VHH binders against Iron-regulated protein A (irpA). Designs and how they scored, part 23

Target 1, 312 residues: Iron-regulated protein A (irpA), of Synechococcus elongatus (p12608)
Amino acid sequence: LITNQTIQGFVDQVVVPSYVSVAAGATQLEQALQTYQQAPTAANLEAARQAWRVARDRWEQTECFAFGPADSEGFDGAMDTWPIDRQGLKTAAAQPVEQREDSRKGFHAIEELLFAATEPTLSDRQHLVILATDLTKQAQGLVTRWQQASDQPAYRSVLLSAGSTDSAYPTLNAAGTEIVQGLVDSLSEVASEKIGGPLETQEPDRFESFVSRNTLSDLRNNWTGAWNVYRGQRSDGVAAGSLQQRLQQQHPVIAQQLDQQFATARQALWAIPEPIETNLASPRGKVAVLTAQTAIAAVSDTLERQVLPLVQ
Key: E = the ipSAE of ESMFold2; O = the ipSAE of ESMFold2 at other seeds; V2 = 0.75 times the mean of E and O plus 0.25 times the DockQ between their complexes.

## First folded at step 11 (VHH; framework vhh_ozoralizumab_d1)

Design y06 (from x02 with S30T R100S; at its last look DockQ between E and O 0.81; V2 from the best seeds 0.00; counts 0 for: pae O 2.9 > 2)
Fold by ESMFold2, look of step 11:
Structure y06 (fold): chain B 312 residues (1-312), chain A 119 residues (1-119)
Amino acid sequence: as target 1 above (312 residues)
Amino acid sequence: EVQLVESGGGLVQPGGSLRLSCAASGFTFTAYAMYWVRQAPGKGLEWVSEISGSGTSTKYPDSVKGRFTISRDNAKNTLYLQMNSLRPEDTAVYYCAKWSRYPQAFDYRGQGTLVTVSS
């Protein structure tokens, strides 16, 4: 099922452009926070909050390929650890960011200082710039690790060499397993943990981006990232050699089922009223959230039970 | 299926040494940072070491720093923990683990290996 074209499209049309987009978003967030720190107007606060949401959108589309450097070199931990240590974050301003535990930096540390109060304090504004500078460094580091060789090969090269005995992916199917497992893991975690956790506990503050009321956007971007990987591109249509196209050619019943399940999950996610964090309390909100949970789980289940065996 | 199989535990005297191993299969080992975690009797899970995918970066909490050394052999898909100068408080079941992005928790699947440090 998996070809060289499949892997090249995944890397060059989805993964690398996504990480480049994250780094650009992090840079814009850093600039907006610098402007806000220098001129703390209501307009500049809103611009910084919006820049955070944009960078967050881009980051959340990368969830299903958080293997390789994102995991192995700690970028994901540095950028996206949640929950944060709220009390430690308040005292951490004197601590160099490179010496901090992951629970005191990254997207959610910025989220806490930027959104939790109606206005950040002077010390918060100074701290936010420090955090955003580090986020930008991490995001740029991820791009570098995928695109540029150093004491280790560029991760692009690791994946594009799949099928060689000298690769971490000695067969094309080994790379295919990584790609499909990433989809399964991301979507099952969305259904079971990101949605399922708050539903089980009935605690809205268990939603990952409760502080900024951004969780529904996160979930929609998780879906979008998975959809992009499945189709092999970030634009409309179906990429030649993509997982979707290969399934259409070789296993058309599975492909048709997956296409329908992705569409049903999208419809359900986009039908949830904003903000998801407050809709948990109403019967209509609970039904919408449960419908989305079930639809996302169905995509993950089909990938795990029917597609994953085809690449193993 | 992802599998993590720990071995090398046993009974040792205080001041002694042990080397733990973890055989990994079912995933691309080098694509992931790896961890040792432990659970003392009646207590919660405690992180005791971390190693990057390449093996070039390691981290330890103060409680074990200087006494424990994590390493990995990527050709054999094996993780190791060299434990020196063992103390009674190191008594625990030791697990190797991956990190899960959400809910930000250690993903361990093995039965662990028991280390008992006593006179």
Scores: ipSAE 0.489, ipTM 0.793, lowest interface PAE 2.8, mean pLDDT 91
Fold by ESMFold2 at other seeds, look of step 11:
Structure y06 (fold): chain B 312 residues (1-312), chain A 119 residues (1-119)
Amino acid sequence: as target 1 above (312 residues)
Amino acid sequence: EVQLVESGGGLVQPGGSLRLSCAASGFTFTAYAMYWVRQAPGKGLEWVSEISGSGTSTKYPDSVKGRFTISRDNAKNTLYLQMNSLRPEDTAVYYCAKWSRYPQAFDYRGQGTLVTVSS
């Protein structure tokens, strides 16, 4: 099922462009926070908040390929640890960011200070710039680790060498397993933890981006990221050699089921009224959230039970 | 499919040393940071070490810093924990783990290896 074209498309049409987009978003967020620090107007606060949402959107589309450097070199932890240590963040302003635990930096640390009900203080604005500079460094570092060799090979090269006995991916199916498992893990987490946790406990502040009210966007971007990986590209259409195209050619019944399940999950996610954080309060809101949870779980289940065996 | 097999535990006296091993298979070992975690009887899970995928970055909580050393051999898909100056408080089942996004927790799948520091 998995070919060299499949892997090259995944890396060059989805992963690398996605991480480049994240780094650009992080840079724009850093610039917006520098401007807000220098001129703390309401307009500059809102521009910084919007820049955070844009960077967050881009990051959330990378959830299903958070293997390799994102995991092995700690970029995911540094950028996206949740929950944060709120008390430790308040006391950490004097602590160099390089010495902090992951729970005191990254997207959610920035979110806590930037979207608080009380306007950021002078100290908060200085702290936000430090946090955003580190986020930009991490995002740029992740791009570098995929695109450029140093004392370690570029991760692009690691994946494109799949099938070599001495590579991290000694067969094409080993690379295929990583790709499919990433889809399964991301969509399972959305259904069971990101939606399921808050729904089970009836605690809306258990939604990951509760402070900014950005959780529904996060979930929609997780779907979009998975959809892009499945299709092998970020634009409309189906990439030649993509997982979707290979399944359509070799296992058309599975492909038809997956295509329909992705569409059903999209419909359910986009039908949830904003913000998802308030939908725990009513039976109708709970039904919309449960419908989305079930539809996303169905995609993950088909990938795990029917597609994953085809690459192992 | 993912397998983590711990070994090297045993009974040691206080001040003694042990070297734990973890054989990993069923996933691309170098693509992931690895961890040692432990669980004393009747207690929760405690993180005791972290190592990056390349092996170049390591981290420890204060309770073991200076006494424990994590390492990995990526050619053998094997994780190690060298434990020196052992104390009765180090008595626990030790597990090799990776980070899981589902659920967001340490993914420890092995039987673990018992370390008993006594007498």
Scores: ipSAE 0.479, ipTM 0.791, lowest interface PAE 2.9, mean pLDDT 91
ESMFold2 (binder alone), look of step 11: mean pLDDT 82; pTM 0.824

## First folded at step 12 (VHH; framework vhh_ozoralizumab_d1)

Design z01 (from y05 with H104Y; at its last look DockQ between E and O 0.82; V2 from the best seeds 0.00; counts 0 for: pae O 2.8 > 2)
Fold by ESMFold2 at other seeds, look of step 12:
Structure z01 (fold): chain B 312 residues (1-312), chain A 119 residues (1-119)
Amino acid sequence: as target 1 above (312 residues)
Amino acid sequence: EVQLVESGGGLVQPGGSLRLSCAASGFTFTAYAMYWVRQAPGKGLEWVSEISGSGTSTKYPDSVKGRFTISRDNAKNTLYLQMNSLRPEDTAVYYCAKWRRYPYAFDYRGQGTLVTVSS
């Protein structure tokens, strides 16, 4: 099922452009926070908050390919650890960011200082710039690790050399397994943990981005990232050699089922009223959330039970 | 399909040494950072060590820094923890783990290996 074209499209049309987009978003957030620190107006606060949401949207589209450097070199932990250590974060302002545990930096550390109070303090504004500078460094480092060789080969090259004993992926199917497993894990996590945890306990602060009320956007972007991987591109249409196209050619019943399940999951996710954090209490909101949970789980289940065996 | 199997624990006197092993299968080992975590009786999980996918970057909490060394053999899909200068407070079940992204927590699956440092 998996070809060289499949892997190349995945890397060059989805993964690398997504990480470049994250780095651009992190840079814009850093600039907005620098402006806010220099001129702490309500308009600049709102611009910084919006820049955080944009960078977060872009990052959340990368969750289904968080293998390789994102995991193996700690970029994901440095950027996206949750929950954070709220008390330690407030006392860590003087600590060099390079020496901090992951629970005191990254998207959610920035989220806490930027959104939790009506207005960040002067100390918070200075701290936010330090955190955003580090986030930008991490995001750009991740792009570099995929695109440029150093002591380690560019991860693009690792994946494109699949089928060679010199690659971490000694067969095309090994790379295919990583791609499909990433889809399964991301969507299963959305259904069972990101939605399922708060839904079961009725505790809205168990939503990952509760502080900013950004969780529904996170979930929608997780779906979008998975959809882009499945189609092999970030634009409309279906990329040649993509997982979707290969399935349409070789297993059309599975492909038709997946296409329908992705569409159903999208409809359900976009039908949830904003913000998800306040809608667990209402019967209509709870039904919308349960419907989305079920629809997303169905996509993950089909990928795991019917597609994953085809690449193993 | 992911399997992590720990071994090498036992009873050791204070000041002694042990080497733990973890056999990994069911995933592309080098694509992931790996961790050792431990759980003393009645306590929560404590992070003990981290190693990058290539094995070139390692991290330790102050409680074990200088005494414990994490390493990996990517050709054998095996993770190691060399523990020196053991103390009674190191007594715990030790697990190797992957990182789980949500809620952010260690993804450990083996039964662990018991290390007992006698008083």
Scores: ipSAE 0.495, ipTM 0.787, lowest interface PAE 2.8, mean pLDDT 91
Fold by ESMFold2, look of step 12:
Structure z01 (fold): chain B 312 residues (1-312), chain A 119 residues (1-119)
Amino acid sequence: as target 1 above (312 residues)
Amino acid sequence: EVQLVESGGGLVQPGGSLRLSCAASGFTFTAYAMYWVRQAPGKGLEWVSEISGSGTSTKYPDSVKGRFTISRDNAKNTLYLQMNSLRPEDTAVYYCAKWRRYPYAFDYRGQGTLVTVSS
């Protein structure tokens, strides 16, 4: 099922462009926070908050391929650890960011200082710039680790060498397993934990981006990231050699089921009224959330039970 | 399917040493940071070591720093924990683990390996 074209498209049309997009978003967030720190107007605060949401959108589309450098070199932890240490964050401004625990930096540390109060204090504004500079550095570092060799090969090269006996992916199916497992893990996590946890406990602050009320966008971007990986590209259409195309060719019944399940999940997820955090209180909101949970779980289940065996 | 199989535990006297191994399979080992965690009787899970995918970066809590050494052999898909100067407080079931992105928690799959430090 998995070909060299499948892997090359995944890396070059989805993963690398996604990480480049994250780095651009982080840079724009850093610039917006610098502007806000220098001129703390309501307009500049709103621009910084929107820049955070844009960078967050882009980051959340990368969830299903958080293997390699994102995990093995700690970029994901540095950028996306949640929950944060709120007490430690308050005192951490004196600590160099490179030396901080992951719970005192990254997207959610920025979220706390930027959104938790109606307006950040002068101290918060100074701290936000420090955090955003580090986020940009981490995002750019992740791009570099995928695109450029140093003491370690570019991760692009690691994946494109799949099928060579001496590579980290000794068969094409080993790379295929990584790709499909990433889809399964991301979508299962959305259904069972990101939606299921808060729904079961009825605790809105269990939603990951509760502070900014951005969780529904996170979930929609998790779906979009998975959809892009499945299609093999970020633009409309189906990439040649993509997982979707290969399944259509070799296992058309599974592909048709999966295509429909993705569409049903999208429709259910986009039907949830914003913000998802307030929907726990109303029966109509709960039904919308439960419908999305079930639809997303169905995608993950088909990937795990029907597709994953084809690449193992 | 991801499998993590721990071994090397046993009964040792205080001050002794033990080397734990974890055989990993079902995933691309070098693509992930790896961890040792432990659970003492009646207590919660405690992180005891972390190593980057390449093996070039390691981290330890103060309770074991200087006594424990994590390492990995990426050619053998094996994680190790060298434990020296063992104390009764180190008595626990030890697990190797991956990191789970959400909820942020250790992802361990094995039965663990029991380390008992007593006379």
Scores: ipSAE 0.574, ipTM 0.827, lowest interface PAE 2.1, mean pLDDT 91
ESMFold2 (binder alone), look of step 12: mean pLDDT 82; pTM 0.832

Design z02 (from y05 with T30I; at its last look DockQ between E and O 0.96; V2 from the best seeds 0.00; counts 0 for: pae E 2.4 > 2)
Fold by ESMFold2, look of step 12:
Parts: structure tokens; sequence; C-alpha cells
Structure z02 (fold): chain B 312 residues (1-312), chain A 119 residues (1-119)
């Protein structure tokens, strides 16, 4: 099922452009926070908050391929650890950010200082710039690890060498397993943990981005990232050699089922009213959330039970 | 299917040493950081070490720093924990783990390996 073209498209049309997009978003967030620090107007606060949401959207589209450097070199932990240490964050200004535990930096540390109060304090504004500078450094580092060789090969090269017996991916199916498992893990975590946890406990603050009310956007971007991986590109259409195209050619019943399940999951996710954090208060909101949970789980289940065996 | 199989635990005197092993399969080992965690009787999980995918970066909590050494052999898909200067409070079931991204938590799957430090 998996070809060299499949792997090249995944890397060059989805993964690398997505991480470049994250780094650009992090840079714009840093610049917006610098501007806000220098001129703390309501307009600049709103611009900084929107820049956080844009960078967050881009990051959440990378959920299903957080293997390799994102995991193995700690970029995901540095950028996206949740829950955060709120008390430690308040006292961390004396601690250089490169020495901090992951629970005192990254997207959710910035979220806390930027959104929890009506206005950040002077100290918060100074701290936000420090955190955003580190976020930008991490996002750019992740791009570099995929694109440039140094003491270790560029991760692009690691995946493109799949099928060589001296590669980390000694067969094309090993790379295919990584790609499909990433889809399965991301979508199952959305259904069972990101939605399922708060729904089971009926505690809205169990939603990951509760502080900013950004959780529904996170979930929609997780879907978008998975959809992009399945299609093999970030633009409209179906990439040549993509998982979707290969399944259409070799297993058309599975492909048709997946295409429909992705569409049903999208419809269900986009039918949830903003913010998801308040939907638990009404029966209609709960039904919308349950419908989305079930639809996303169905995508993950088909990928795990019917597609994953084809690459193992 | 991801499998993590721990071994090497046992009974040891205070001040003694043990080396734990974890055989990993079902995933591309080098693509992931790996961890050792432990659970003492009646307690929750405690993180005891972390190692990067390449093996070049390691981290430890103060409770074990200087006494425990994590390592990995990527050719054998095997994770190790060398435990020296063992203390009674190190008594626990030890598990190797991957990282789960949401919520951030350890993903341990094996039965673990029991380490008992007692006179």
Amino acid sequence: as target 1 above (312 residues)
Amino acid sequence: EVQLVESGGGLVQPGGSLRLSCAASGFTFIAYAMYWVRQAPGKGLEWVSEISGSGTSTKYPDSVKGRFTISRDNAKNTLYLQMNSLRPEDTAVYYCAKWRRYPHAFDYRGQGTLVTVSS
C-alpha cells in the first residue's frame, strides 16, 4: 500500500509545510506580544490573543505526526505540555526558560498569562515575551530537525530512506505504520480523552484549552491535520500517491468508508456551538458533543482495524 | 501492537545495584523518547528517568539523580536502567513507558518488574 511517493508526499506536502507554518505563527505571536508589551492597549491585547489562536491552530494540525523529533527530542513537551504548573509559572520569572520544566512554558503557559485575567499585568507582559521567544525557538528548531542534517540526519532523510535495511524504517510498511498509527492515535485521543474526559466527568475545565475557550478549534484542527495526512496534501484535492489514493486503488470499499467517516466527523465537529466548554450544560449541547465523539472514534476505528493491518 | 516488557528486578540489600531492561516492539523505537516510572506500594506513579530517541539527552528527578542511569540500545530496541546505591524507598514496581501527548502522561503497558530493597 505504501510507496516512496506516499512517504515523500507525507513529508514534503504535509509535515514540513505544517511545521514551517507553526514557526511562522509562533514568530507572529512573539511580535504581537512584543508590541503589546511596548504599547499595552486593548487593541494590541486582542491582536496578541488572536495571534496565539492562529499559532495554536497551526500547531494542532500537527497532532497526528508528533513522532520523531517532536517526541524524541522533546519539542512537543516544551511547546504543548498540559496541564501546566500555575503556581510555579508565577514564580518562574527568575528561572531561565531553557532550565524550566515543560509545565512552566509553551502554548498553555502563554495561554494562562494571556487569557486568564481581563488584562495581563506589567510582569505578565514581560514574561509573555520570554515565553513566546522560547516557543518560536522550539518551533524553528523542529523545522530545522526535519530539514537540516547536523549531528543527526534530517528527519526528512530518515523517512525518505525507508526500505533500506540500515534505515530506522527498514521497510516501506514501517514508515506506513508510523503514518497510520499517528492518525489512529490522534483521532482516538480526541474521541476518548479530549472529548471523553470532560464529558465523562462533566467538568468543563478538563477541556485542554478551557482558559482561552479554544478547545473546539483545537479539535477541528486535529481533524484537519488528520484529513491532510490522509489526502497527502494541505490544499484541496487528493495527492498522487497519498494514503487516500492508494486505498482508492487497492481497497476501494475501505477508502469509500473512510472518506464518508471523515466527512461525517467534520460535519459533527463543526455543528458544535462555540465554545465547547459550555455545551455540557444542555442536553442539546451534550448530544452534539456525543455525536462528534462517536464520529471521530469511527474514523480511528476503521484506520486501526482495517488500514493498519495493511501496513503491518 | 506496542509492547514493553520489563525485566531485571529482584531483592537487593540497601546500597546494592540492579540493572533493569525493557524490550520494546511494535513501533519505531528511535522515533520516541523513553521513560522509566515506578509505583511504590500504596503510592501513585513516579517518574524516575527520561532519555531522548538518540540516547544523547537524559533527565532525572533529584530523588535518583547520580544513582540511576538510563540508556538505550536502538539496534536492539532495548531500554535500560542502571540503579546504584539503592535505598529502601526505591522499592517499587518499575515500568518502562512511552509518552502520551494528551493529557501528558506516561503510557506504560508491561507488567513491570519488582525491585525490593531490604535488609
Scores: ipSAE 0.537, ipTM 0.812, lowest interface PAE 2.4, mean pLDDT 91
Fold by ESMFold2 at other seeds, look of step 12:
Structure z02 (fold): chain B 312 residues (1-312), chain A 119 residues (1-119)
Amino acid sequence: as target 1 above (312 residues)
Amino acid sequence: EVQLVESGGGLVQPGGSLRLSCAASGFTFIAYAMYWVRQAPGKGLEWVSEISGSGTSTKYPDSVKGRFTISRDNAKNTLYLQMNSLRPEDTAVYYCAKWRRYPHAFDYRGQGTLVTVSS
């Protein structure tokens, strides 16, 4: 099922452009926070908050390929650890960010300082720039680790060398397994943890981006990231050699089921009223959330039970 | 399916040493950072060590720094913990773990390996 074209498309059409987009978003967030620090107007605060949401959107589309450097070199931890140490964050401004635990930096540390109060304090504004500078460094580092060799090969090269005995992916199917497992893990995590946890406990603050009310956008971006990986590209259509196209050719019943399940999950996710955090309080909202949970779980289940065996 | 199988625990005198192993399978080992965590009787999980995928970066809490050394052999898909100068408070079941992305938490799967430090 998995070809060189499949892997190259995944890396060059989805992964690398996604991480480049994250780095650009992080840079824009850093610039917006620098502007807000210099001129703390309501307009600049709103611009900084919007820049955070844009960077967050781009980051959340990368969740299903958070293997390799994102995990192995700690970029995901540095950028996206949740829960944060909220009290430790308040006192951390004196700590060099490079020496901090992951729970005191990254997207959610920025989220706390930027959104939790009506307006950040003077100290918060200084701290936000420090955090955003580090976020930009991490996002750019992740791009570099995928695109450029150093004391380790570029991770693009690691995946494109799949089938070589000196690669981390000694067969094409080993790379395919990583790709499909990433889809399974991301979508099952969305259904069982990101949605299922808050729904089961009825605790709105268990939604990951509760502070900014951004959780529904996160979930929609998780779906979009998975959809892009499945289709092998970030634009509309189906990429040649993509997992979707290969399944259509070799296992059309599975492909038809997945295509329909992705569409059903999208429809259910986009039917949830904003913000998802308040939907726990109403029966109509709970039904919408449960419907989306079930639909996303169905995609992950088909990928795990029917697609994953085909790449192993 | 991801499998993590710990071994090497046992009964040891205070001041003694043990080396724990963790055999990993079902995933591309080098693509992931790895961790040792422990659970003393009646207590929650405690982080003990972290190692990057390449093995070039390691981290320890103060309670074990200088006494424990994490390492990995990526050719054998095996994680190790060398424990020296063991103390009774190191008594616990030790697990190797991956990182779970959401909520960010340790993902341990095996039965663990019991380390008992007593005179």
Scores: ipSAE 0.620, ipTM 0.848, lowest interface PAE 1.9, mean pLDDT 92
ESMFold2 (binder alone), look of step 12: mean pLDDT 83; pTM 0.834

Design z03 (from y05 with T28I; at its last look DockQ between E and O 0.96; V2 from the best seeds 0.00; counts 0 for: pae E 2.05 > 2)
Fold by ESMFold2, look of step 12:
Structure z03 (fold): chain B 312 residues (1-312), chain A 119 residues (1-119)
Amino acid sequence: as target 1 above (312 residues)
Amino acid sequence: EVQLVESGGGLVQPGGSLRLSCAASGFIFTAYAMYWVRQAPGKGLEWVSEISGSGTSTKYPDSVKGRFTISRDNAKNTLYLQMNSLRPEDTAVYYCAKWRRYPHAFDYRGQGTLVTVSS
């Protein structure tokens, strides 16, 4: 099922452009926080909060390919650890950021200082710039690890050489397994943990981005990232050689089911009114959230039970 | 199917040494950082060591720094923990783990290997 074109499209049309987009968003967030530190107006606070949401949107579209450098070199942990150590974060300003535990830096550390209070303190504004500078460094580092060789090959090259003796991926199917497993893991995590956890406990503060009320956007971006991987591109249409196209050609019943399940999940997610946290307070809102959970789980189940065996 | 199989535990006197191994299969080993974690009787899970996918970056909590060394052999899909200068408080079941992204926590799957440090 998996061809060289499949892998190249995944890397060149989805993964690398997504990480470049994240790095650009992190840079814009850093600049907005520098401006806010220098001139702490309400307008500059709102601009910084919006820049965080933009960078977060871009990051959340990368969830289903958090293997390789994102995992093996600790970038995901440095950028996206949740829960954070709220008390340790307050006392960490003197500690060099590169030496901090992951629970004291990254998107959610910035979220806490930027959104938890009506307005950040002077100390918080100084700390936010430090955190955003590190986030930018991590995001650019991740781009570099995919695009540039150093003591290790660029991860793009590792995937594009799948099937050769010089690759960590000894066959095209090994690379395909990584891609499909990433989709399964991301979508099952959304259904069972990101939605399922707060629903089970009925505690809105267990939503990942409760502090900023950004959780629904996170979930919608998780869906978008998975959809982009499945289609093999970030723009409209079906990419040549994509997982979607290959399934349409070789397993059209599975492809039709999966296409419909993705569409049903999108419809359910976009039917939830913002913010998702208030949906736990009403029966109709809870039904909307449960409907989305079920629809996302169905996508993951089809990928795991019917697609994954085709690449293993 | 992801499998992590720990071995090398046992009974050892204080000041002694042990070498733990973890055989990994069912995933691309080098694409992931690896961890050792432990659980002492009646206690929660404690992080013990971390190693990057390439093996070039390692991290340890203060409680084991200088005494424990994590390593990996990527050609053999094997993770190691060399434990020197063992103390009674190192007594625990030791697990090989991956990182779980959400909520961020250790993803351990093996039965673990028991290390008992006692006179």
Scores: ipSAE 0.590, ipTM 0.834, lowest interface PAE 2.0, mean pLDDT 92
Fold by ESMFold2 at other seeds, look of step 12:
Structure z03 (fold): chain B 312 residues (1-312), chain A 119 residues (1-119)
Amino acid sequence: as target 1 above (312 residues)
Amino acid sequence: EVQLVESGGGLVQPGGSLRLSCAASGFIFTAYAMYWVRQAPGKGLEWVSEISGSGTSTKYPDSVKGRFTISRDNAKNTLYLQMNSLRPEDTAVYYCAKWRRYPHAFDYRGQGTLVTVSS
């Protein structure tokens, strides 16, 4: 099922462009926070908040390929640890970010300082720039680790050499397994933890981006990222050699089911009234959230039970 | 299916040494950072070490720094913890773990291996 074209498309059409997009978003957020710190107007606060949402959108589309450097070198932890240590974050302003625990930096640390109060304090504004500079460094580091060799090979090269004795991926199917497992893990995590946790406890502040009211956007971007991986590109259409195209050719019944399940999940996610955090308590909102949870779980289940065995 | 199997625990006197092993299977080992965590009787989990996928970066809390060394053999899919200058407070069940992205938590799956430090 998995070919060299499948792996090359995944890396070159989805993963690398996505990480480049994240780094660009992080840079824009850093610049917006520098501007806000220097001129703390309401307009500059709103621009910084919007820049955070844009960078967050881009990051959340990368969740299903957080293997390799994102995990093995700690970039995901540094950028996206949640929950944060709210009290420790307040006392950490003097602590160098390089020495901090992951719970005191990254997207959610920035979110807390930028969104929790009506207006960040002077100390918060100074701290936000420090945090955003580190976020930019981490995002750029991810791009570098995928594209450039150093004391370790570029991760692009590791995946593109799948099937050679020199790759961490001894067969094309091993690389395919990593790709499909990434989809399974991301979508099951969305259903069981990102939605399931707050729904089970009935605690809206258990939603990941509760502070900014951005959780529904996160979930929609998680779906978009998975959809892009499945179809092998970030633009509309189906890429040649993509997982979707290969399944259409070799296992068309599974492909048809999966295509429909992705579409049903999208419809359910986009039907949730914004913001998801306030809709948890309403009967209509709870039904919409449960419907989306079930639809996303169905995609993950089909990938795990029907597709994963085809690449193992 | 991800499997993590710990071994190498035992009874040692204070000042002694042990080497723990963790056999990993079901995933591309080098694509993931690995961890040792421990749980003393009646206490919560405590992180004791982290190693990057390549093995080139390691981290330790102050409680074990200088006494414990994490390592990995990526050709054998095996994680190790060398524990020197053991103290009674190191007594615990030790687990190897992966990191779970959400909610962020250690993902340990084995039975663990008991280390008892006692005279």
Scores: ipSAE 0.637, ipTM 0.853, lowest interface PAE 1.7, mean pLDDT 92
ESMFold2 (binder alone), look of step 12: mean pLDDT 83; pTM 0.831

